# Ledger of designs, part 3: VHH binders against UDP-N-acetylenolpyruvoylglucosamine reductase (murB)

Target 1, 297 residues: UDP-N-acetylenolpyruvoylglucosamine reductase (murB), of Aquifex aeolicus (o66805)
Amino acid sequence: MLFLKNVPLQNLTTIKIGGRVSFYAEPSDLKEISLCIDFSKSRDIPLFVLGNGSNTIFGDVRGLVVNLKNLKGFKVKEIKGKFFVEAFSGTPLKDLIRFSVKENVKSFYKLLGFPASVGGAVSMNAGAFGVEISDFLKEVYFVDWEGKLQKAKRDELNFSYRKSPFPKLGIVFKVVFEFERSKENILPKYEKIRRIRKEKQPINLPTSGSTFKNPEGNFAGKLLEKAGLKGFRLKNVGFSEKHANFLVNYGGGTFSEVVDLINIAKERVYENFGIVLEEEVKLIESSGSDGWKVLGA
Short names: E, the ipSAE of ESMFold2; O, the ipSAE of OpenDDE; V2, 0.75 times the mean of E and O plus 0.25 times the DockQ between their complexes.

## First folded at step 1 (VHH)

Design b3 (framework vhh_brivekimig_d4)
Fold by ESMFold2-Fast, scan of step 1:
Structure b3 (fold): chain B 297 residues (1-297), chain A 122 residues (1-122)
Amino acid sequence: as target 1 above (297 residues)
Amino acid sequence: EVQLVESGGGVVQPGGSLRLSCAASGFTFDDYGMSWVRQAPGKGPEWVSSISGSGSDTLYADSVKGRFTISRDNSKNTLYLQMNSLRPEDTALYYCTKGYDFWSGYSEFDYSSQGTLVTVSS
């Protein structure tokens, strides 16, 4: 494994906005993950674990970005009518969706359509159509911040809506899912969800998904629309005309423009409704004064 | 321009029934799939049910399957949720939307409405 220097980050995110990172690495095994931890600690720089890039906007990062895409593949064991699937962190989620359809697995197909890795989906507790990925987890293997392999059972880990204990506890190395075969043919249900998802109006521009969390008893998109921000454009970035809570890049957008747009939105919503919006999107930048720490990206 | 107006919420005893309605305007209703999403105090939004634009395909969360029925009348631009055998756990603000859980965020749904409050108590 090589530690690459001054790597551009914009093409690692769906919004296509990003500065450069000081160091970038793509570990291929457990030993190389430990080397990434040692590297960042010895240099006293932050380590960022890259997820699927769908909810992240990067500025310039003085630190190490770790991409787990080379840790891929999965193994299956069938025990007493249940499937135990051991999947590496960088495995595309869609590979497990294909497996679940082929083997008539209950419910997991509802997570179809996410351009996410297994590790990325677990770290954000990805969910759709009434299921969360943590519903299927049996065990997580992770490398702790001392570089040691750890194992935790699902019930030892605290998952909640869009939240997981990772990467705070460590870098997800591989997971074990427990799947149950459905009593009914799931192929028609899979095709129904596939059709329903295709009916959602597409966004024609690069986006990072939901910009703000929904405040208690309300919806961020509705508040932004009522504040006149649907379709609002600031330079090369703006809020989508289709969904006010979706930040879009018209081409050449910058991290600074994103920060300014978010501040305008927060101020206007607060002035009109007395509500302080909290970001769902991850805004990541790091300066030379930042020391050792670990964050998800 | 796009308007979604929910109605039909209220206070009901466990085991009771309510029918929610969502009147849509400002867009071509039958071109879009629609969903019901609910949010209980102190909790994140929970997807409840979805229906295709034509009405031919429906999906339900496991927690409501067999008790709730989603339907639509495209001639009236109206979405419905028939809720039977209501439980205290069904207490929430209910929203109609033309979005679904897409990625992993809250705002995949187009929330153009105030929602309708359903309280199951006593």
Scores: ipSAE 0.000, ipTM 0.395, lowest interface PAE 12.3, mean pLDDT 84

Design b4 (framework vhh_brivekimig_d4; at its last look DockQ between E and O 0.01; V2 from the best seeds 0.00; counts 0 for: pae E 10.1 > 2, placed apart)
Fold by ESMFold2, look of step 2:
Structure b4 (fold): chain B 297 residues (1-297), chain A 119 residues (1-119)
Amino acid sequence: as target 1 above (297 residues)
Amino acid sequence: EVQLVESGGGVVQPGGSLRLSCAASGFTFSSYGMSWVRQAPGKGPEWVSSISSSGSDTLYADSVKGRFTISRDNSKNTLYLQMNSLRPEDTALYYCARDEGYSYGFDYSSQGTLVTVSS
């Protein structure tokens, strides 16, 4: 494994906005993850975990970006009609969805369409249509910020709407899911979700998905629209005309433009409705004050 | 301008029924799947039910299956939620939303209608 220097981050994210990072690595195993942690510690620089970059917007980063793409694959054990699936953190979530549909697994197929790795999905507690990925979680193997492999059972971990204890506890290495076969054929339900989602009408501009979490008692997109921000443009970034809660890059957008636009949105929504919006997208720019707290897709 | 207007919320006793409506305008209603989402006090959003653009496919959360019925009338641009056998746990603000084919594609919600189930 190599520690690459001065790597441009623009093309490592779906929004195509990013400065350069001091160091970049793609570890392939537990030992190499530990080396990344040691590298970060020895240089007193923060470490950031990157998945597919679908939920992250970077400025210039003085630190180490660790991409877990080479930690992929999963193994399945079937015991009494249940599946115990051990998946590496870098495994595309879509691979597990495909498995779950093929094997008629209850409920997990509802997470179709998340452009995330398993580790990223667990770290954000990805959820849709009444399920969250933590509902299927048996245990997590993670590397703590001392470089040691740890194991936590589901009941030792606190998950809530779009919140998980990762990466605060460490870097997710692999995850064990418990899947249950459905009594009913799930394929028709899977197909219903696809039809209901209208997957043929994508956003045509680079984006990092939903900008803000939905606040209690409301929806961020509704608040943004009522504040006059649907389609609002600030230089090379803006909120989508199609999905008000989607911040988009019109080409050549910068991190500072994103921050300014987000602050405008927070201020207008607060002034109009008394509601404080909270970001769902991860905004990362270098600071020496963040320890080894790591944010990823 | 896309508009979704809910109505039909109110206060009802446990075991009672309510019918929610969502009037749609400013877009081709019959081209979109629709959903009901609710948010109880102090809780995150909870998906309740979804219906395909034609109305031929419906899905329900386990917590409401057998008690709630989603439907639509594309000729009137209206989405419905029939809620029977209501429980205190169903107390929430109820929102309707377009489903535009992305995860988290519920950004075009209305103002919501409050359903309170109390003895």
Scores: ipSAE 0.000, ipTM 0.454, lowest interface PAE 10.1, mean pLDDT 83
Fold by ESMFold2-Fast, scan of step 1:
Formats: C-alpha cells, sequence, structure tokens
Structure b4 (fold): chain B 297 residues (1-297), chain A 119 residues (1-119)
C-alpha cells in the first residue's frame, strides 16, 4: 500500500465535489489499516474513513483519507440451516442482498436499495421495512484508534435506531452475520420492494442527499421552497427542482460554492421564518491536527 | 419539504376497527411509495406497512398481516390504514412516511395519530 499525496476527492463522493487531501490510502488488509493509523499519528494529522460517499462533501483536507474499497468479499459457512457470513467492511451491501435472494434468506433482502458498504451500513445501523442490519449481526471486528484489532459480540455493542458505536470505537474491518433460510419463497416479496423503491422522482444530477435536518415541527425542504430556493442555482451548484433539500452539482461545482449556497439558504430561511437550519450533510474541510475521525457515507 | 398530517386515531376495545388517514402536501404524492410506522410508549419505531405509488403492491409486517390494509387515493393525496381485529399491543402513535429511498430513509410527521386499544 502506498500513501499517495495531494489526491483529488471529487470522484470519491456521489456529489462529485471535492478538494485535495494531503494523503490518501487504500488498505487491503488488517496490517495496512494499522499502518494508516500509525501514519496519521506520526504526522499528527486527522484520519477520515471513506465509505460510499453519499452524504459527504469534501473541501481541501490536511490529513489522511482512508478508502476501504479494497476490503471486499465475503465467505459463507452453513451450519444446521443457518448461514454465517463473514464480510469485509468495504463489501457493497448489494452483494449480500444478491446472496440473500439466491439462497432464499429471510428478511435481509428488505435492506435492498441502500447504497452503502457493509461497514457503512453497520456504522449507521441501516434499517428498512422492519429490520435493522444489527438484527443480523453476530460480531464486529474493528481496528481501534491505537491500531489494535478488537472483536466485539453483538450484545457488547449499543445499537439503536440509526445509531451505532462506530466510528467512535474504531474502523470496522469485517463483520459476521447470521442468516436463516426462509421456509417460503422470498422472491415475490423482494420484487414488491424493488417496485416500491423505484417509484420516486429521480434526481438525475450528482447529489449528497438531504442538506439540512428538519427543524422541530417543520420540514427543511418546505422552508427552502417557501424561501424561493427550490431549483435555486449558485454557479455550478444548487437545490434540486424535484426536492428542495437536495443539493446538486451541475458540473464543476466546488466546496466553496457549496458553503456559499448553504449560507445563503440559512440566511434566507432565518430572515423569512426565524428558523436556524442545521446541516445533515457532512462538510469536511481540515486545516489542522485536531484529531477529527469521520466515517464517510 | 414534506408535510404529512395523520388523523383517525382514537380509543377502541380489543377486536375493534379504526381507519387512519394521512393528508400529504408539499410533493407529488402519486410519484412516491408510502409507509405506516408506529411507536409504542417507551419503544423505538416499528414499520407496519408500505404501498407502491400506484397502489398495486403492498407489504405488511408479520404482526399485522391479515388484519391491516394499506391503501391510497392519489386524487386526494391521501394514504389510509384500515385496522381490523385490533389488539392491546397495537396501541401506539401511528405515523405515515414518504419513501425517500434507502439513502435518506423516511420522513415522519412530528405529530402522529394516537391509537389506544383497551377495554
Amino acid sequence: as target 1 above (297 residues)
Amino acid sequence: EVQLVESGGGVVQPGGSLRLSCAASGFTFSSYGMSWVRQAPGKGPEWVSSISSSGSDTLYADSVKGRFTISRDNSKNTLYLQMNSLRPEDTALYYCARDEGYSYGFDYSSQGTLVTVSS
């Protein structure tokens, strides 16, 4: 593994906006993850973990970005009608969904359509249609912030709705899931979920999803629309005409343009309604050694 | 961007029926799948049912299958949940939710509608 210098980040996020990071690495195994932690500590720079990049926008980062894309694959053992699946953190969740459909696994297919790696899904406790990924979890192997491999059983970890102990405890390396084969054919239910999921207005531009949290008793998109910001464009970035809270990149957008757009939106909403909007999207720009560690979306 | 207002909750005896409604505004209702989610006192949210944008496909949690029916009227921007054979464990605040896709989850209303099943 090489530590590459001055790497552009724009193609590593769904919004296709990013500055340059001082150092970038793509570890392929446990030892290389520990080397990444040691590298950041020796240089006194922050380390950021990148998953699929769907809710993150990078400026210039004085630090190390670690991309887990090379930690892919899963292996399966079947014991008495149960599947034990060991999956590396960078494995696309969709690969496990395909396995679940092929082997007629109950319930896990309900996570269909969630654009995440296994590690990303575990970190956010991804959930849909009555299941959460932690419902299938047996063990998590992770590298702590001292660079040591740790193992935690499901009952030792505090998962709740949309919350997990990661990345606070460390970088997820691999997980072990327990699946059960369904007694009924799951394919019809899987196809219903596919149809339900596809019936939304597409945003056909790079986006980072929801920009702002909904304030108490209100909706950010509605406030933005009433403030005249639905479809509002600032240079190469703007708010979607289909969903006012979705920030889009028209091509060539920059982190500075994103910050300016967000500030315009916050100011107009405050002037019109007296409400201070808070960002849901993660804006990452690092110029110092303050030790920030963030799992990318 | 989304405003969802639930109604139709109330107090019923075990075995009774209620019909919940959700009035939607602020988006093109006919373009989105919709769901019902409930939250019992002291518990996290539990998914109840989902329906496709056309109404042709429906899904139910095993706990309510055969008792509840989800439906929609796209001309009125309204989602419904017909609840039959109600049980004490169905007691909860019921929220309707728009399917934003898995990247973004669901938007819940802040209010919900309370369903209490007791003798």
Scores: ipSAE 0.237, ipTM 0.659, lowest interface PAE 4.4, mean pLDDT 84
Fold by OpenDDE, look of step 2:
Structure b4 (fold): chain B 297 residues (1-297), chain A 119 residues (1-119)
Amino acid sequence: as target 1 above (297 residues)
Amino acid sequence: EVQLVESGGGVVQPGGSLRLSCAASGFTFSSYGMSWVRQAPGKGPEWVSSISSSGSDTLYADSVKGRFTISRDNSKNTLYLQMNSLRPEDTALYYCARDEGYSYGFDYSSQGTLVTVSS
């Protein structure tokens, strides 16, 4: 494992926007994860766990970014008609989706299109079309901030709409999913969702997924559209013409532009509807002596 | 202040060659091992090659061994990377890095130079 200094982060996010981080590492096992934790503590700098960078946009940040991409792979056990899938945190979610579709697993296919890792998805409690990743969790193995491997059952963990106990509890190492086969062929439903996503979302452009959470009783995308923000562009970044809740980097976009657009959107929606939008995407920048600052929180 | 400025990147066809340069300042260049690291789109940094302070020892990643050659001119405070037989998978932003005195530490301070290998 390497500890790299002053690493540019733009290529590590799906929107391709990012500043530089003080330190960067890619641990390959538990020992190296613990080493990362010790590294950050010894230097009194914050540690940020990066999955596939599908839900995060960085400015310049003081701290250690830990990428878990080397912790990948999953194994499957079938017991009494149920699949128990043990997957490392860095495993691309798409790999599990592929497995679930192949084995005609119930409901998990609805999470298709998330360019996240398993750990990332769990940390954000990724959800779509009426399901959340936490619905399928049986166990979570995580490294606590003391560097010790811990295990928790799903019922011991508190998940909610786009909220997870991670990374507060620690760094997700691996998880166990419990899957059930569907009684019906899921392929038609899978294809339908795939089509919908293709039609309604800018899947071929650099984005960070949904910018805002859906307010209670509403859809952020609809509110943004009604506020005239669909297709609204500020220099090299804009809200997608396809889906108003997706920010698109049209080339050379900056963190500042993203922040400005988000603020404009929040203001317009509030002015028009009296609704306060909340960011789903994580905006990370340095906060002086306080370490990380998550904008919009 | 440590400064590293990469140059020599560009667009090249598969099988082509490029030579990268890194101009170093702000430290005693001849006292430090140097490395090249690259970062492909959507990927993290990948170590490419290292050279000792004197230039007597060189190391290469398996992915570039036999194709790339690292060298240095201490009199000019310059690090080089000769890249031959380039492949599409070599497409990346290439950074010059100073060794931090330990085997797993590299310091990036530059913007890198872009190498694009495409037909």
Scores: ipSAE 0.139, ipTM 0.595, lowest interface PAE 1.9, mean pLDDT 91
ESMFold2 (binder alone), look of step 2: mean pLDDT 82; pTM 0.832

Design b5 (framework vhh_brivekimig_d4)
Fold by ESMFold2-Fast, scan of step 1:
Parts: sequence; C-alpha cells; structure tokens
Structure b5 (fold): chain B 297 residues (1-297), chain A 124 residues (1-124)
Amino acid sequence: as target 1 above (297 residues)
Amino acid sequence: EVQLVESGGGVVQPGGSLRLSCAASGFTFSNYAMSWVRQAPGKGPEWVSSISGSGYSTLYADSVKGRFTISRDNSKNTLYLQMNSLRPEDTALYYCAKEDYYDSSGYSDAFDISSQGTLVTVSS
C-alpha cells in the first residue's frame, strides 16, 4: 500500500464522474486500515471509505479516500442447516448472490440489483424486494476511529431504511451473515427479479444507482416521472429513460452538472407535489482547506 | 522467493525512447504498489514513479513528469516504464521495487531494491 497524491476519482466510481482527492490508499489488511486512520488524523484531514464506488459522486476533495477493494473473499460454515458466511468488506455483493443461488439460500438473492461491495451494502443498509442486508447480519467487525478492531452483534447496532451506524462508528472490515436454505427452488424467483432489474435499469450506462430515497408512502422514481424528469438530460448527465431515479453519465459529465441536475429535480418535485426528496447518492466535495462538504445525503 | 527481473535498458541518444519491463514472481503481484527507482553512477537511489496494485493510480517525480509513463499488466505479473524524450541526466541503473514499508505518517519510507536492475545510458 502506498499513499498516492492528487488522484483522479473519475474511474473509481460507477458513474465515471469525479474530481481529484488529496490522498488515496488501497489497504489490504487490518494494519493498513489503521495506517490510513493514523494518516488522516496526523494531517487533520477527513477520511472517506470507498467500496465499489456505486453510490458516491465526487467533486474535488481535500482528504483521504480509502478504497477497500483489496479486502476480498468469504468463507462458509454450515451448522444445523444454517450457513454462516464471513465476508470481507471489499467482497463484491454479487459473489454472495452467486453463492445464494448455488446453495438455494432464502431471500438474499433479492439484493442482486446492487452493484456494491459487502461493506458498501452494509453501510447503506441496502434493501430491495422486501429485504434489507441487515436482516441477514449476525456480526460486524470494524476498525474504530482510534484504529482499534471492534466487534458488534447485529442487535447492538441500529439499522433503518437506508441507514446504518457506519461510517460513524468506523470502517467495516468484515461481516458475518446467517443464511437459511429455502424449502423451495429459488432459481425461477431469482431469474424473475434479474429480468425485472434488467428491464428497469439502464443497460451499460455509467450510473450511481438510486439518486433519491423513497419518501414515506411514495416512490422517488414515480414522483420524478410525473414531474417530467424521466429521460431529462442536462448537458452530459441526465435521468435514465428506463428509470427516472437513475442518474446517468452520457460521457464527460461533471460534478457541477450532477449537482445542478439534482437541484432541478428537487425543485420540480417540491413545486408539483410539496415533497422534499432526500438524496440516497452521496455527493462529496471540498475546496481549499475546508474539508469535506456533503451536498446531499 | 520474491523475484524481480528488470530488462529493456540500453544505449540511446538524447531525445530517444526506451521501454523497461519488470517480471515479478513469488508474491501476489496485484496486491502491491510497484515503483521504479533509479541510481546514477556515484549517487544514491532516486524514486521515479509508482503505480497502485490495481493500476488505477500513478505518481511521478517532477523530473520525469510528461516524459515517462508507468503501467502494469497484472495478468502477466509485469511492470513497465515507457521513457520518452530521454536526457543525459536520465542515465542510471533502473530498478523496480515492491512497496513494503511506511513511516509513522503513512508515506512509503523504503523500497526493496535487491534485483540486478537494467542500465539506461543516454549519451552525447
């Protein structure tokens, strides 16, 4: 691991938009994660954790971006018909989905639509089709902001819709999931959900996933569509014609274009329906010595 | 068991180009940042360029920015240095190095240079 300076973040996110960060690191173990924390503290700079880059859009950032992609792999124990799966935070969620299909695991396959790492999915409490990733959590191992390894049981941690204790408590290192084998063949249900996702999500276009959280009793995509924003394009960015809640980069998009597009969407939804949309995508920007500025949730 | 073998050096005139290669074995190549370090006759080692394990990030010494390009092929366990617009002051023995050490601030404080290197001579 090396601490790199003035690193472009564009190609580290799925949206393919990003400015430069002051410092960047790719730790491969616990010791290197602690070194990243020490590095940020000694320089009095903020630290941001990046997994698969699927839910974050960066402007220019004064700070340290820590990419956990080198912390990969999982191991499985089967005890009395239950699977206990220990997975490192940088493991692609899709690897666990493949395991779930192979072993006929109940419900977990419903999370197949998230192009996230395990750590990223846990940090946002990813959820779809009636399940949330926290429903399967047994334990979380994390490095706290003092650089010490901690362990917490799922019931000691407060999860809610699109919210988790992370990164406030620390950097997720690995998790333990508990899975149950389904009494019925899940393959037809898995294929149905895969088909729905393929039809409703942009195909091979850079995106950051869902832009807005669903407001209580409603759906962000529905509100955006009714406001005339499905397929709406601003310069090099826009909302997908397949799903209005998916922001896409047509090529050469910028952070400022994303911010402008999100503000237009929030204004139009508020004017038409009286509803204030809250961002699900993280917008991170800072200039000079000001530190991190989160322009959305 | 860690082995690094540099090649591609030679004699070239000012303004010329060379491409250096480093074949790595004995460790998981893609998990380590790699660097090129050079040592001119009678001088200490000078860091030239670094690349992250994934290849996403690169860094260059001010003396070589815009002239040299570092790259890697993780499928072949090979590191490269494309050197353009070569100058007499680029004359040195070139080593590839695995990043193994960090100081208390988190910066790399040492390079493992135990290989034979490859000689680059830029004359006249």
Scores: ipSAE 0.000, ipTM 0.079, lowest interface PAE 25.2, mean pLDDT 82

Design b6 (framework vhh_brivekimig_d4)
Fold by ESMFold2-Fast, scan of step 1:
Structure b6 (fold): chain B 297 residues (1-297), chain A 121 residues (1-121)
Amino acid sequence: as target 1 above (297 residues)
Amino acid sequence: EVQLVESGGGVVQPGGSLRLSCAASGFTFSDYWMSWVRQAPGKGPEWVSSISSGGSYTLYADSVKGRFTISRDNSKNTLYLQMNSLRPEDTALYYCARESYGDYEGYFDLSSQGTLVTVSS
């Protein structure tokens, strides 16, 4: 692993917006993750974890971005009709979705709409169609902020809607899922969810996924649509015509444009409904001489 | 409070037809995609069909495509499912469902009642 300098982040995110980070690394094993932690500590710089970049938008970053893409692969053990799947944090979620379809696994295919890594999906407690990734989680292995490997069982960790204890506890290294075979063929249900995703989500445009969390008893997309923001475009960025909560890049979008668009949306929703929207997307930029602005990282 | 009240179920012979209706209240009906979901005896819920908020787009499960037609009347806050060429495997409790505006959450708020459709002689 090398620590690279002044790396452009644009092509490392699904939104295709990003400035440059002062340092960048792609660890391939546990030892290299610990080296990344040591590097950030020795230089007194923040460390940001990146998987597939599906929920993160970067400005210019003074710090270390650690991309877990090289930590990929999974192992399967079948015991008494259940699958125990050990997956590295950088494994594309789609690989486990494909496994779920091939082995007729119950419910997990419903998460197919997330263009995330396993670690990214766990860190945000990704959820869709009545299931959350934590519903399938047995154990998480992570490197704490002192560089030590830790293990926690699902029940020792607090997961809720779009919330997990990561990355505050550390960097997710690998997870163990427990899956059950479905008694019926899931292929038709998988194809149905795939069709719904294609019609309701802007999968053909660069996007960072959901911009805002759903407020209690309501839906961010509905509030944005009622505020006139579905399809609203600000310069090179906007909210999708397919789903108002999905921010899209029409080409050449900037971090500044994203921040402006989010602020317009929050202001309009507050003025119209008295509701303060909370970002689900992670906005990462330098914020002054003493630090960096990090939202949900 | 979201309320969805289904009607139109019954007993029909194979090859018969039924039209299901769902009267919606407690929300702005024209803002939501609406769906039909069914649950056959002893099985989990199965999605049947969906219709866009304005009615311009429809989706169908492969098992019902060409036989069922979903439609809506936003002036009456009513969702419909026209079921033709009914088969014994279509026997199920049918639920009207409102789709949520979740980020990646296409979850459906099902009615609590449902309407029973039995296809047998």
Scores: ipSAE 0.000, ipTM 0.163, lowest interface PAE 13.1, mean pLDDT 83

Design b7 (framework vhh_brivekimig_d4)
Fold by ESMFold2-Fast, scan of step 1:
Structure b7 (fold): chain B 297 residues (1-297), chain A 122 residues (1-122)
Amino acid sequence: as target 1 above (297 residues)
Amino acid sequence: EVQLVESGGGVVQPGGSLRLSCAASGFTFSSFGMSWVRQAPGKGPEWVSSISGSGSDTLYADSVKGRFTISRDNSKNTLYLQMNSLRPEDTALYYCARGEIVGATEYYFDYSSQGTLVTVSS
């Protein structure tokens, strides 16, 4: 594994916006993940984990971006009618969704709306249609911030709405899911959700998914729509005409345009409703990661 | 102009039943899918159920499937949630919302009610 210098990030994210990062690495195994941690510690720079790039927007970054894309694949064991699926963190979630449809697996197909990696989905506790990825989780293997491999059972980890113990505990290496075959054919339900997603979400434009978390007792999309922000465009970026909480890149969008758009949205929602929206999307620029030092200490 | 007014919340014992109603006004009710969403104390919002504008399609969260039934009466502009076999874990503030869950990472409704409290306690 090589540490590359001055790498452009825009094509590594689904929104296709990004500056350049000082250092970039694509580890292929546990040893190389530990080397990435050692590299960042020895140079006193922040380390950022990138999976499918579906919930992250980068400016210019002075630090190390670790892309887990080479950690792909999954193994299946069927024991007493249950599937135990060991998946590497960089595996596209859609690969497991495809497995779930093929094997008539209960409920997991409901996560089909996430253009995420397995590790990314676990780190954000991805959830849709009444299920969260942690509902299927049996074990997590991760490299802690001292570079040591750790294993934790699901019940040893605290998950809640859009929250997980990662990256505080470390870099997710692989996970084990437990799946149950459905007693009903899931294909009609899967096709219905796929159809709804196509109609209601901006599938044809680069996006980073949900921009804001739902505030206590309310919904971000509703607040943005009431504030007149559905379909609002600022230069080359905007909020989708299909869904106000989806930020889209119409082509040539920049990090500064994204920051400006988010600030306009937060100000307008606060002015109209007295509510402070919290970002779900990760905005990373060259000195914005003071949290890494706390988590990696 | 869009208004959603809920009724039917209250205190009930485990195993009991409640029926929530949501009276809608200010829009063409039959043209919109409708949903029920709940939020338990100290937890994030959880989608419960959705129904299409025509009423022909329904979806349920796994936690309530087989116990709750969503329905609508387009002639009365009213949405219902029949809740049977209630559990302490069903204790939450319940919201009526205009819109359907859309396979998104979050719930996207263009309007919701103030909510009604359902407490399941012995």
Scores: ipSAE 0.000, ipTM 0.205, lowest interface PAE 18.2, mean pLDDT 83

Design b8 (framework vhh_brivekimig_d4)
Fold by ESMFold2-Fast, scan of step 1:
Structure b8 (fold): chain B 297 residues (1-297), chain A 122 residues (1-122)
Amino acid sequence: as target 1 above (297 residues)
Amino acid sequence: EVQLVESGGGVVQPGGSLRLSCAASGFTFEDYAMSWVRQAPGKGPEWVSSISWSGGSTLYADSVKGRFTISRDNSKNTLYLQMNSLRPEDTALYYCAKDTEYSSSWEGMDVSSQGTLVTVSS
């Protein structure tokens, strides 16, 4: 593993927007993750974890970005009608969705809405169509901020809507899921959800997914649409015509354009409805001499 | 044919407690999130609480946090709402709903049942 300098982040995110990071690394195993932690500590710089880059938008970053893309793959063990699936954090969630459909696994296919890695989905407690990824978790293996491998059972970890104890506890290395076969054929239900995603969400456009969390008693996309923001474009970025909560890059979009667009959306929703929208997307920029600026959760 | 049958409502004094039940049939109950939605006389519907398919995650409206507890028994296809410290403003017809999206909104939920009436009299 090499620590690369002054690396452009644009092509490492699904939205295809990003500045440059001071240092960048792609660890392939536990030892290299520990080396990344040691590197950041020895240089007194912050460390950011990147999976598929589907929920993060970067400006210019002074620090270390650790991309977990090389930590891919999953293993399956079937015990008495249950599947135990050990998946590395950089594994695309879609690979597990494919497994779930093939094996007629109950409910997990409903998470097909997220263009995320396993680690990314766990870190945000990804949820859709009545399920959250934490509903399937048995154990999480993670490297703590001292570089030691830790293991925690799901019940030892606090998960809630779009919240998890990561990355505060450390870097997710791998997880163990517990799956059961459905009593009914799930293929028709899977195809229905897939059609809804194609019809209602811009899955084939450069996007960072859901921009805002749903506020209590409401839907962010509905509020944005009622505020006139569905299909609204600011320079090279905008909100999708298919779903107002999906920020898209039309080509050449910048971090500052994204920040401006999000601020316009928050202001209009507040003016029209008295509701303060909270970001689901993570906005990261190092803009001060005294460290990191994180604009979203 | 999806059927949801609510029960457990009644007349109760302020500060009292009630436990609502929802018996589900016609679908695989354990595959769906479930929600409670209420509608007070002369007002629009208000989302109260949601529970994930396994019961591992719950969400509550700010007006009921700390007072209400949502739970489910997948072996009995039954959803529950334990209501403590009831207030006159909790007076409403309460509905259970099958939720295809685990959310804090009542919109998009399958609400087709008759509900159960809760009256908090003072």
Scores: ipSAE 0.000, ipTM 0.269, lowest interface PAE 16.3, mean pLDDT 83

Design b9 (framework vhh_brivekimig_d4)
Fold by ESMFold2-Fast, scan of step 1:
Structure b9 (fold): chain B 297 residues (1-297), chain A 123 residues (1-123)
Amino acid sequence: as target 1 above (297 residues)
Amino acid sequence: EVQLVESGGGVVQPGGSLRLSCAASGFTFSTYAMSWVRQAPGKGPEWVSSISGSGESTLYADSVKGRFTISRDNSKNTLYLQMNSLRPEDTALYYCAKDSPYYDILTGYEDYSSQGTLVTVSS
């Protein structure tokens, strides 16, 4: 593993917006993850974990970005129609969706369309169409902030809507899922959700997914649409005409433009409805005054 | 590096049989679904069949169902396609594929063999 300097972050995120990071690393195993933690502590700089960059937008970062892309693959144990799937944190979620459709697995296919890694999906407790990824989770293996491997069972961990104990407890290394085979053919239901994703969400455009969490008893996309923000464009960024809660990059978008667009949206929704929208997307920018920080503040 | 090497193709009369093999290396074979994909002369690629990592689940294209059987031997890292009652329409270059690209077009991941094996059904 090498610690690379002054790496552009633009092409490491799905939104295709990003400045440069001071240091960048791609660990391939547990020891190298621990070395990343030691590196950031010794230099007194923040450490940021990146999966496939689907829920993160970067400005310029004085710190260390750790990309888990080399930690990919999964192993399956099949017992009487139940699957126990051990997946590394950098594994694309779509690989497991593919597996679940081929093996006729109940419900997991509903998480299709997230351009997330397994670790990223677990960290945000990704959910769609009535299921959350934590519903399938049996165990999580993670590296704590002292560099030691830990294991926790699902019932020892607190998950809620778009919330998990990670990265506060540590860096997710691998997880174990438990899947059940469906007694009905899931292919028609999978295809229905696939069409809904294509029609209602801009999955073919550079985007960071959902920008805002849904407030209690309402939908962020509906509020943004009623505030006149569906299809609203600010310079090179905007809210999709297909779904107002999806921020898109039309080409050449900047972190500053994203911040301005989000602030405009929050102000309009508050003025029109009295509701304060909370971001689901992670906006990361750090200065030379930043010291070592645990993720999850 | 993922490597997939097909064999077993040849010329056969209509109604005949052939067994194709695909030797896999460079990945944990038993954890991945495997597929057979074919491309007939002058046509686009067509998905034929898929098998789960364990071998317990199989899927077939309607055009081959009841005539073709997909199987695997995880101890040998080898995928098989038993083709019976062959028809002229089955004439194609057959490719072994890690995780079929035609089963889920949203993912876009394709690990085809570079070589393929030619099957010709003619009198």
Scores: ipSAE 0.000, ipTM 0.101, lowest interface PAE 17.7, mean pLDDT 82

